# Designs tried in a protein design chat: VHH binders against L-malyl-CoA/beta-methylmalyl-CoA lyase (citE1). Part 29

Target 1, 346 residues: L-malyl-CoA/beta-methylmalyl-CoA lyase (citE1), of Haloarcula marismortui (q5v463)
Amino acid sequence: MTRLCRTFQTAPAAIPNDNSAKFLVSGLTSKGFQAPDWLVPDIEDGTAPSMKDEAVDNIIEHIPDHADDFAGDILPRVEWAYDDANARERGIEQVTRLAEAVGEELDGFVFPKVGRLDDVRDAAGVIADAERDAGLPEGTLEMAIILETAPGRSDLREICQYATDSRLSGLVFGPVDYTAELGGRTLDGERPRWDGLLEALSNETSAADIVAIGGPFDQLFHERAGVTYYNAEGYADQVAYEATIGIDGSWSLHPKQTEQANRIHMPTVEEMERDLHKIESFNEAKREGTGAVVVDGQMVDEATYKNFANTVKTVRAIDETHPAQTEAYYDDDLLARARDVELIFG
Key: E = the ipSAE of ESMFold2; O = the ipSAE of ESMFold2 at other seeds; V2 = 0.75 times the mean of E and O plus 0.25 times the DockQ between their complexes.

## First folded at step 14 (VHH; framework vhh_7nfr_2)

Design t2 (from r5 with R105K; at its last look DockQ between E and O 0.88; V2 from the best seeds 0.74)
Fold by ESMFold2 at other seeds, look of step 14:
Structure t2 (fold): chain B 346 residues (1-346), chain A 125 residues (1-125)
Amino acid sequence: as target 1 above (346 residues)
Amino acid sequence: QVQLQESGGGLVQPGGSLRLSCAASGFTFSQYEMSWVRQAPGEGREWVSYISESGGSTYYADSVKGRFTIARDNVKNTLYLLMDSLKSDDTAVYYCARGFTVYYKGTYRYGMDVWGQGTQVTVSS
């Protein structure tokens, strides 16, 4: 994994509230396991149409106060739609304003509702123009897109190939708009998971060495006897599924979901102990020159070793960004072993 | 371990008063919205009252407005429910609950994720 993104947390940049920046500031000041790897101040669907200018103002006002203390990446979601010139014009203005005012504190932008490759190139051009106008070095601001249109899905391979030598660093699935555009239905109260899309997303982003991020889980609450309960198990199940099929990160709508997804995307203590033991045993057997590399009755070759090494690399990436999380999750001895062990095969 | 523990329930005559407390531990209390929910014998649960993280916003079910007051002490990590002018209909097990709000698809959605064990309030002569 070349870039850490266990969690993609959207935070509305303005809401109808006396404190319109409430969720934005909550995201910017998040601590511990509630701190997302990517915070996404949301001007788009998370902010009411009448409040888009206030959303931009809130980002400009609050990011300088908090960015130095925020360990993850900050990528606002701007307005955009491949088939709506007015949305694109508003998005261009939002990127331009944000790059000028706080571009040094941002890591990039998220573009929703992208179309075919040419539309993705147009969005990247908007960032490039904003960098030049703001006096930022070329390539300072990265781009992520939301794959949620039929044309975008049709060009998935081409878009990922473009990403290999561009600012495009991540693709995010948007199931609600995708289902609607395809004319899909929510029979029996369930939206399709689009497993074929998710598999293709994992495949094509892996080929391009960029991150894949799953869509939001919006079955947030169960109602029972007039009382509303958080659906923790439902979210955990979706995050676990995404992890098993090679999706790098999960969409979060709230720090509670971020905490769940951050933990689920971490190797368990049992997995880390197991994989460290196998790496350490392999390294010892190699040093002794035995010629046979069987650990606990299992043949360990370069390919199986790399699976164990991926566990350690994941923990190291989290540890570099969020040492408070790894130090709270793993005991001191286990974490020290993960930090220090030699990875003969990478 | 996240825990909520209610106390202060008991037997009270109609028209009387009672103060419930809920001790919170294992989480940063001041970051969470809190609610009281009650369940009368043979009935479903009924939401009673809500308080925001800072205590700046409070809401009450119509059945208790003007008689009950929710409060919190973020230094002591304690939620309170002051119950005045109690009626027989207030007889129930009272639960405190931790919750949070999401703004999504243009609406606020609130739900509760942690519950206490409950404390019995009985209003009878």
Scores: ipSAE 0.685, ipTM 0.856, lowest interface PAE 1.2, mean pLDDT 90
Fold by ESMFold2, look of step 14:
Structure t2 (fold): chain B 346 residues (1-346), chain A 125 residues (1-125)
Amino acid sequence: as target 1 above (346 residues)
Amino acid sequence: QVQLQESGGGLVQPGGSLRLSCAASGFTFSQYEMSWVRQAPGEGREWVSYISESGGSTYYADSVKGRFTIARDNVKNTLYLLMDSLKSDDTAVYYCARGFTVYYKGTYRYGMDVWGQGTQVTVSS
């Protein structure tokens, strides 16, 4: 029931380097807590304009070697823009090539800079046409979009309603392009956080039962006298904030950020112990058929039980995809209980 | 979990040589770029040298070019700094640092996220 995406890690599909696929391959071979739930080979902003064709070539060359061993989902970000017909034409070609060459190994595509609902429907149509032409079953390839335009924000509710019965499975916030389009300013080095958008995003995606993903954190480093230091605290703060308001996952620009976001989006040991205990106690009380269901002095109804069950479902989803992560994060006994407990209410 | 431990510092005369070592543990060493950074008494930190994951690319601050050599052994998970022709200006605590590069919106951004405790190098007669 839960669509897993704690982390949305973009990896440039081509870079100006002797090994132009360096970051793509690093993402495909990631292990442990550095393995993202969604790997996004990035043809769009992650790849220089002169290297877009090489980026597609790199994805076609390297995906087959690694996809079976990669535990998460792989969704390339293609070119697109609601207001740029040339970008859309390049995106159509990229989706078409990738679906034909490696569509069986991919899980979907990410479309940037979408406009109103009709533009989102057009993007979904590009995937549908590519599936048909590649001989893939209908619905094989999912879609995520980046909400980073004024028209996209204006149609957020309608787009999420469309998602409830379509291939659209996730919405990602793009704060840099969004700020620029609205004419926002960076005063004293601070970009707007867009709290109202993030709350609306959390609300509308939850209503549609699809994932919401926060935007990239690009204050990557502090610099002092030519020495640059990773800003681990800044990223952790943003991820924690996103989690507290119900954003399902966080954008990562590097495996180090992926590790931080994966951990922050996991239920803590304390949360799992608490919620698992309440589920186990409730199940025992319900089996005995008492007139009231009270656990640890708390009257438990179906709604409160579902909150406890969500914790276990989240851990199970992570465990199915990344058992190495759950086995490293939780004690063996605690994890075994999470795997085995019966969830009476979903 | 992730640790870097420097060794090999000491007192040396001007013109002398030292080899610094940095033992890495708790991460896949060969997947990370590495740097040496130094801090002279009363001063801020100064980047000294860089080496790519494979060792194929190395870079040096102008102040040490031709005198220092960075190297790595990905089998032993060890980073080295070979220091020749030492000068009094090289007196500093030398730190081993793990780094990484992000290519984002068309630009490379590099930074260091894990640091060792440092090893003291003193160049004095």
Scores: ipSAE 0.689, ipTM 0.868, lowest interface PAE 1.2, mean pLDDT 91
ESMFold2 (binder alone), look of step 14: mean pLDDT 88; pTM 0.870

Design t3 (at its last look DockQ between E and O 0.80; V2 from the best seeds 0.00; counts 0 for: pae E 2.1 > 2)
Fold by ESMFold2, look of step 14:
Structure t3 (fold): chain B 346 residues (1-346), chain A 126 residues (1-126)
Amino acid sequence: as target 1 above (346 residues)
Amino acid sequence: QVQLQESGGGLVQPGGSLRLSCAASGFTFSQYEMSWVRQAPGEGREWVSYISESGGSTYYADSVKGRFTIARDNVKNTLYLLMDSLKSDDTAVYYCARGFTVYYRSGTYRYGMDVWGQGTQVTVSS
């Protein structure tokens, strides 16, 4: 993985509450497995239309108090839409204000509802202009986009190729808006999962060495006798599926989901032990004059070694950002081996 | 390990009072909304009362309004239910529950509960 993002947690930047910044601050002060890799203060769909100015004000007010203690990345989701000039104008203003006021504390921005590649280039230009005007070093602010339009899906390959030489570091799937734009139906009460899109997303982002993030799971609760219960298993099933097909991370609507997704996207103890054993065996064989080893009936050569190295690199990335998580998840011996092993082909 | 433990239940006469406590551990209590829920014999669970993280907002089911008071102590990580003017219809197992609210898409929201205590029995009989 080029960049760690097991979790993409949107947090409304303003809500109708005496403490309108409640969820923003909860995200900024998150602990343990509830700490997302990417916190996304949400000016867009998570914030009511009448409260978007307050959302920006809340981000400016609260980010400086907490950003130095937040281990992950902070990327606000601004307004944008490829086919709505007013939304784009509001998004430009939001990026400009945020970069000027708190750009040193932010890691980038998330743009929803992008269109074809040219629209993505336009969004990147907005960040570049704001970065320059705020006096920030070139490349300080990254970009992620939400793939949720027909034109965006149509240009997926081109957008990912553009990402290899740009500030675009992640693509996120937005199934609600995508389904609506295509005229999709919910005949059995379920939105299409769009497996073909998810497979293409995993493929094209991997080719570009950027992150892919699955869409939100909004069936948060089920009801029994008038009392609403959290649907933990439903979310876990979606996250596990995303991990299975090579999606790097999952969209979270709440710290509870973040905790589940963070854990599911970690290499298991079994995967770590297996892959470390193969790396260690190969390293020893290489020092003894052979470039390939059969381990447990599997040939380990340079090509397959790199697959095992990815497991270790993922754990190291998590460990660097969230050592409390890796120390809680792996025993001391296994973690020490992951930290120390030489990656000859990495 | 997230845990909620209720106490303070018992047998009381109609018109009597009880104070229920719920000790919370394994999570940052002050960051969570809390509720009391009860279950009468042979019935489903019924929401009783809610309190916001700070304690600044409280809500009650109509059946208990004016008789019950929910409170919390965020220093001691304890939730309370003060029950006055008890009636036979209040006989139930009382549970404290940890909840949370999600705002999603244009300010729509839903409240739900994810952690439950083991309950404390309240019996109101003459």
Scores: ipSAE 0.468, ipTM 0.743, lowest interface PAE 2.1, mean pLDDT 90
Fold by ESMFold2 at other seeds, look of step 14:
Structure t3 (fold): chain B 346 residues (1-346), chain A 126 residues (1-126)
Amino acid sequence: as target 1 above (346 residues)
Amino acid sequence: QVQLQESGGGLVQPGGSLRLSCAASGFTFSQYEMSWVRQAPGEGREWVSYISESGGSTYYADSVKGRFTIARDNVKNTLYLLMDSLKSDDTAVYYCARGFTVYYRSGTYRYGMDVWGQGTQVTVSS
């Protein structure tokens, strides 16, 4: 139930280049901290309209060669829109083709521009039909959706409740389309951050025990006198804010963003040492048979303990998927403690 | 340790030529787009030229087009700028810069630079 998605990296599945699959392959072969937890081969907004068929072909061609070595999950973003039947028809074709050709290698699909709950159910039905037609076991392919329409926002609670016993495993915020649909303004080059939506997203996805993912950061570069500079600090600030309010992961447009977000969403060495100390002290006090447990002057009860345990569970989830990252980030002793400590209240 | 080190600058007369080099280390050079950027005394930085990862695409600022040639050697991890027909206006510190492109909506891209060398001085004077 603790689902790992520090990073949701979209990678255009086709670009105007002699190697049109360049970014797809770069994602599939990513290493170290540039390896996203979710790689999203992007047929939708990341791929030009004239190249979407090539994008599907690229996914089919390259997934089998690389998926066994890719540690994270692979969920293509297909075309979809609650109010555009042609987009939905193209998305159905894309899901059907991909499930048939590479469904055993994929973990699911991402549907953009969903509407109210019934539209989300329709999207889930597309996956279910494609699984059946491809001979895949029911539930093989999960679903994530992008919350970026007024109707979708209006049904946020209902959609998350639906997720509790369905293939829907994550909700992603799409600020560009959301702002446009509401008639919002981009003044001084800054789009609203929609903090209230992000907080509601964190709340409702937590209630449903599914993943919440923040929207892309598109202020990619500062510009001065025609020269552009990568805006590392701006992205880091957005990711840190998302982590602060309980958003599980961040949208990445490039391996550089993925590396930043992967690190920011990891518990720091200081946080791990602090929380392990609290857990270990509590466990020791209980072994000695004391009736009340006080650690560093604070009464530790089940709820307080669970806060410390969440840090350890997060590290364990990262360690299971990307042991090279945890082994590089934490020293051997600290990591061994995180792997081995008993979580009495989990 | 990502590092870019320029060399080959110097004093040259108008009409002369220079070849700048940029040695790259600490990253996979062939996976990155590269640019030359210059900064004249007392001025801001000005983009000069660009080359794609493979070297298959090159672009130049209008002020240098036809006179400058960008090239790369992905075996030697080296970027080059061949400058011909130099003018006094070309006097500047020349920087090698690592960049990357992000494709986001409808295949539209944004390009930017994230790593810079220390620069090499080119002075064009009689």
Scores: ipSAE 0.504, ipTM 0.773, lowest interface PAE 2.1, mean pLDDT 90
ESMFold2 (binder alone), look of step 14: mean pLDDT 87; pTM 0.859

Design t4 (from r5 with S52Y; at its last look DockQ between E and O 0.89; V2 from the best seeds 0.71)
Fold by ESMFold2, look of step 14:
Structure t4 (fold): chain B 346 residues (1-346), chain A 125 residues (1-125)
Amino acid sequence: as target 1 above (346 residues)
Amino acid sequence: QVQLQESGGGLVQPGGSLRLSCAASGFTFSQYEMSWVRQAPGEGREWVSYIYESGGSTYYADSVKGRFTIARDNVKNTLYLLMDSLKSDDTAVYYCARGFTVYYRGTYRYGMDVWGQGTQVTVSS
């Protein structure tokens, strides 16, 4: 279940504003590098309790107007909590309404605050029931969850194993609720980054071939003498770190963050040139019928080749969804090679 | 490339008026809040005024309220600052800035992410 998700952009589906759908519509109409791979219309923490019904109404109203022109995936975040039956009942109603009204335009749902594996199975069942009731083919709607509870973290391996043959396609880290549930404190204004959790998340999701997504970066601004400045470097540093440890995507709170994360998660030109050279050299040597292939003094076996191929597959996935981005990022020759090279393994 | 270019500054007598313009390019102007910020010689920057993307709501620093008017033209992708009743204390470089607004966990957070090069306003007798 390979999915492209460099960016997981939450967009509040209703806000206290004359244009309550402001951020939802902004996400749906995003262009270029500001277009997220996953747009997440947010009914949950992004929308005030008194506005949850308006949030659902906004999604139903605006998705059909824009979905055909939106290149990425659309997965609303509904209400849910493993320890709050009322939240789960509201989430069930939200999934049911959305699947019926706009299920053909949606790609799935995001469930926050999941508990142990059985709670995850229950959430998946809600989607399955909603698909059936809406007349959608089985498997039309996928699921992502937010790993932000102690029970969820405790069952991380089991949840990822369940994902290998289910609709669960992504796990997202939620550091604010996770820290609060563990009884953690903000020392000197900083929460722990939870590097151990992120590394475990990367490992277990990779083993299951599903998407891992980092948590939001909410140190958005520096203030000096009443003037506030966007903290571009802080976000870029977090995204780069996530990419380094194998986290597939980054949480974005705004199109500006989406643009940064989209770019950082693309293979670099140097990485592309290197890996394409290795693949092309291997393919040429294979055509000559040699028993072993050595490229630049290194033996290349099937596993090593697949590492090079993963770079090309990533670029192709981005290119299929967002050709304007790849055409702007790579020169024409390099991109043509990535598009055309034969991937013998993999 | 996202760009903001101010114009309309100059030398003006106390009590006079100026209209500053800020031409925006490289982004969907009508989807962003905008601000004016000024910097007097030898001092830090001071926020002056802010306008919603629709133009429906405007906000002003106390030092400027009643004398300055912020406006926008979303067809021409241009932000304006009409400055009336100018004082020597208004002498500064005036910057146009694009807003970055997030509604996160029940709170609006705002900051500026793109800045123009500025236009000099000098109020002198």
Scores: ipSAE 0.647, ipTM 0.829, lowest interface PAE 1.3, mean pLDDT 90
Fold by ESMFold2 at other seeds, look of step 14:
Structure t4 (fold): chain B 346 residues (1-346), chain A 125 residues (1-125)
Amino acid sequence: as target 1 above (346 residues)
Amino acid sequence: QVQLQESGGGLVQPGGSLRLSCAASGFTFSQYEMSWVRQAPGEGREWVSYIYESGGSTYYADSVKGRFTIARDNVKNTLYLLMDSLKSDDTAVYYCARGFTVYYRGTYRYGMDVWGQGTQVTVSS
């Protein structure tokens, strides 16, 4: 079963502005293709050190007003660092406050700068304690972590194996802190893409059936003759690359990036039409008692059918959560077929 | 579909006035910063003016400061450029542009992502 997370949108929970919750509320009220699958109210790097308490207050104030209308998941990013006891203590307090005040409206938490497996277990324990203290059912609050430290990378396999039977549901790449910790350089605004890490991330999270999420794209604008232009193509290229290597979702810094990533992570019209045709043809052949089926020059057996079924299940998951998106992306006939077709094999 | 449509351009004499309008549709206008950008024939684009979402803060290029006024009406989803004391140097195609701001790692970053088709302003005797 594919977990829906095409987009991981961080929204600063407090900014230096007369409306400090501006970006948080914008995320909570997003519509159409600007609505992320995971909204991440950001207490950590998205919020200035002097504003962390205000960020928590803003989340507590605004979540109840908007959560019922927000279709995706809401997972605040709290403070944490494997090598900073003060950051860990602040993160514990933030998780505790948020679970108590708005834990029924939240879906989980994101922990940055995790270390080895034992540090990840500690973070999961913080959530478990906060659930009990808030009176929430066990497992109500999930966990995602940001893989951005050398120790975390060293334990990637072990961390993903731990995830197979725990609240850990996603791993997110943090290239800025990772590059800095390894002593890497940013040349002409270009940091290493870390293809080896991304491929390992895709592999290990797939083995654990959890989501892999790429890192932020912060080359947001390019300048020509003093005029700044949004770098739409650059972000699209990164998201497309992530999709081709099996990364499930992309980090977004703004609803505009969310819109691009949501679209790129959807099955194309061609893929959907192809896979629906194969499912429909197989279903007809199965009712007639025919053995192996060849459709468009390709043999379809139970294993191959399940691949086609996964495409439909993905679109159904998007459609159930964001029907405005699927209705805008697919024509009415194709979408009706996706909604209606019988999936004989799961 | 996201669209910006400029109007109000034309031919005026030096010292004259024009009001440009830009009708916005297909997005939540009040959530975006807006700019006017101009381009004289054979030249690159030149930023002219910029206004915050609320209309509370406005900024102008030195070449137009004191003569041009940017304004917005978030109820009508319309951006305006009021141009007074026009000079021959103001002759250009004027574009309305939508922008947005990201707050990331302590810094506000701004850029433009949607452009209108432009309206011609010609200042000549």
Scores: ipSAE 0.657, ipTM 0.829, lowest interface PAE 1.2, mean pLDDT 90
ESMFold2 (binder alone), look of step 14: mean pLDDT 84; pTM 0.830

Design t5 (from r5 with S57R; at its last look DockQ between E and O 0.85; V2 from the best seeds 0.73)
Fold by ESMFold2, look of step 14:
Structure t5 (fold): chain B 346 residues (1-346), chain A 125 residues (1-125)
Amino acid sequence: as target 1 above (346 residues)
Amino acid sequence: QVQLQESGGGLVQPGGSLRLSCAASGFTFSQYEMSWVRQAPGEGREWVSYISESGGRTYYADSVKGRFTIARDNVKNTLYLLMDSLKSDDTAVYYCARGFTVYYRGTYRYGMDVWGQGTQVTVSS
């Protein structure tokens, strides 16, 4: 399946407020560049322990009103922990209840704090059981997990190999719980970056053709002279770094972060013009029977062409899901060329 | 284009009144919390007042409480600050600011992301 996930936006499904569904509904009704590719109604760490039942109620109440108009995917995060049977029991109840009530409107579930492969298989079994009990076809609901435990990291390769013929479609990094479990420290307000984990995550998910998503950026605001400012640059720097090392998407805690990450994960106008020109020139030369093609002083072969084609495929995926974003970001001619160009090599 | 534009500043005598306005455009005004922040000559910025999305909750710095009133009109996309009983210490550039709240790991965190250009208020006899 084609999986677009520039943004993984968690939205608390219940908060202590007169409108407890405030952030859930804000996510479901998001517009333009604030619309995430994956919306994650959050029953787990985003919702207080006393409000978990209300969070499930809010999802059931609000999903049907908005799902048809929401262009992205909707995957609630349920409770789970490899080392806490009570958390797993609550997660099973949440998946079962949600699949029965709104399973036709959901795209899947996110499981936090998974352990080794067998724990991931157990979580997938919970979804399979819930599908059967709700009368949904097998495979209707996909699964993403949060890689945030030592056992999970230890089995990363095995978990990704399992994904190749299962409902597991994405792995998300959770640095807060990961740092705590390893006994790591936060020095001078900075959590370890975990570059080795992020590289391994990018590598193993790419091998399995599933989505890799970076962890949240929680230095949300700076205080200066008693005034609190949004830290836009800090988030942009993290998203850019994640894109550089091949992480497919970024975790967002708010539509402002979603807007930044959506834009950063789009091919630039310059990249699009460059790559379209090379594809169009190659296609014309190929129709004339030329074997090796030089375009603007550069030799173009099948491997190089595929890199240019990837740019176009990315824009087409965004355009299919969020045409308002591509229409706002690219001029009419450039976008029409991206939509129409023949991709001889994939 | 997200834009905040203040107006209504000027010169006023001590004890006088002014009303500041902030016209908002390029975003859904009613979905955002708003604040006024001021900066006296040579000083850092000082938060003045806050208003929730609906206007139902307001807060004021101690230095202005009882003298200033924040209000919003979500139909006209306009934020207001009514300043009464002005004194020389109120002389500053007043900024309109858009903010938002994130609920993360059990806590609300608030900050401001968009600022107007400011309007000068001078209280002098």
Scores: ipSAE 0.712, ipTM 0.877, lowest interface PAE 1.1, mean pLDDT 91
Fold by ESMFold2 at other seeds, look of step 14:
Structure t5 (fold): chain B 346 residues (1-346), chain A 125 residues (1-125)
Amino acid sequence: as target 1 above (346 residues)
Amino acid sequence: QVQLQESGGGLVQPGGSLRLSCAASGFTFSQYEMSWVRQAPGEGREWVSYISESGGRTYYADSVKGRFTIARDNVKNTLYLLMDSLKSDDTAVYYCARGFTVYYRGTYRYGMDVWGQGTQVTVSS
C-alpha cells in the first residue's frame, strides 16, 4: 500500500502583505494538479520573523473555512530545535493552540531540526499531550520530522525503527540547515546534494514503511537581461532523480512545483498498461487452472506480481483522494481497468 | 489549459494612444500578480509594468512612467495596459506575463511562468 505524499507543499502562514494569509489560502483552495498531498502551513522558516503569532492566528481563522474541501492532509510546521529550548517552548505553545482550536481539521504536525531519538520522542509527547487536552483520540495527529541535524542523521535508523510503533509517519530532508551544521561548502552556487544521505533516507524509511520526502528546490529562476523566468526544468530534474532513488515525495514551494511533482510521481501510462497486462494475464492463467504460471514467456512468482500490484495500488490511492487527477491523466478505459482488476497477491 | 491572449496592438503615430488587453483563462486570475514585458526588434525583453493581485500596487519602468497605466479587471479576468504619449522607442511586441512569487526564508522571490503570444505595437509617422 502506498502512503500518499507525492508533494509536501510549504505555505507561509503569515507574510508581510496586506493579505498576510495569501499563500496559506492559496494552498487551501488549490485545484487539480496544483493540490498537494500534504499541505504544510508554515510557522517556522516560511513565516516572517515578527509574524509567528499572526501565522497561528491565520491557520485558526482559515482552516475551518476550507478543510472540508481540501482532499489532502494538512500538517503545520511548528518551531522546534534540538539545541534551542526557547524554540521548543514556542513549538509546544503552537501545537497546543492549534490542536485545541482546529485539531479536528488537522492531520498532524511537522517538527524541524530534531536531534537524536529522545528528542523525537519528546516531540511526539508534545502532540500526545495536545491531543489529550483537546479531547482528540490518541494517534489522531501524525508527526513528520525534518532530518537536518548531525544528531538526527546519526540516529536515522533508530528513529525509523521508532516510527514502526508510533505516530511518526514521515521524514523530510532539510538540506540548507544540514549543510550549515556539517560545515558543508557551496561550490559554483550549488550546495552539496548529499546523495549518501538521500540513499540512507530512502533505505531506512522503506524498511519502516514510512514516507521519505526530498528537500526544497530553491534555484527557482533563470535571469536574462533583468527578466526572470521560472526554472521548470531544474525542478523536474530534481523530482525525477528523487523518484528514481525511491524517495516518495518532493518538497514544493509553489503550486506550479506541486503540479510538476504530482505528475512526475504518478505511474506513467506505459507503466500502467504494462503492469495491468501482467496482472490480468496472470489472473486469467490462474483461473484456468494451468500447471504453471508463465506470462509472456516469463515465470511470474508472488514477488514479481506484487511489483505489478504496487503500480495499481498507487493509482488507486491517488484516485481515491484526487479522482479529478487520475481522470485527467489516464484515459477512461485504462483507469477503469486499474480500478477493477483483482489483486490476488496484494 | 492556462492561457494569456493579448490584443489591441497596432500602428499609431507619435503622441498617439493605445489600450492593450490580455485575456486570462485556465487559472484563478485574481490570485496572481501580473506584468507587461516588451521586446523591440533585435533586442532583449524589457520589463514594462507590474500590478498586484488586487490592483492596489503598481510599478513601472522609468522609460514608461507617467505615460502608461496598468490596470486589471478581476471580474472579466483581463489585464490592461493604457499607453499614452507614444514614442518611436515604444515600438515592440508587448507580452503579458503571469507572476510566479514565493516568500522563502524571509524574502520575496519573483519571476514569470506563463507568457502570452504578444501583440505588436508600432509607433511610426
Scores: ipSAE 0.676, ipTM 0.859, lowest interface PAE 1.1, mean pLDDT 90
ESMFold2 (binder alone), look of step 14: mean pLDDT 89; pTM 0.883

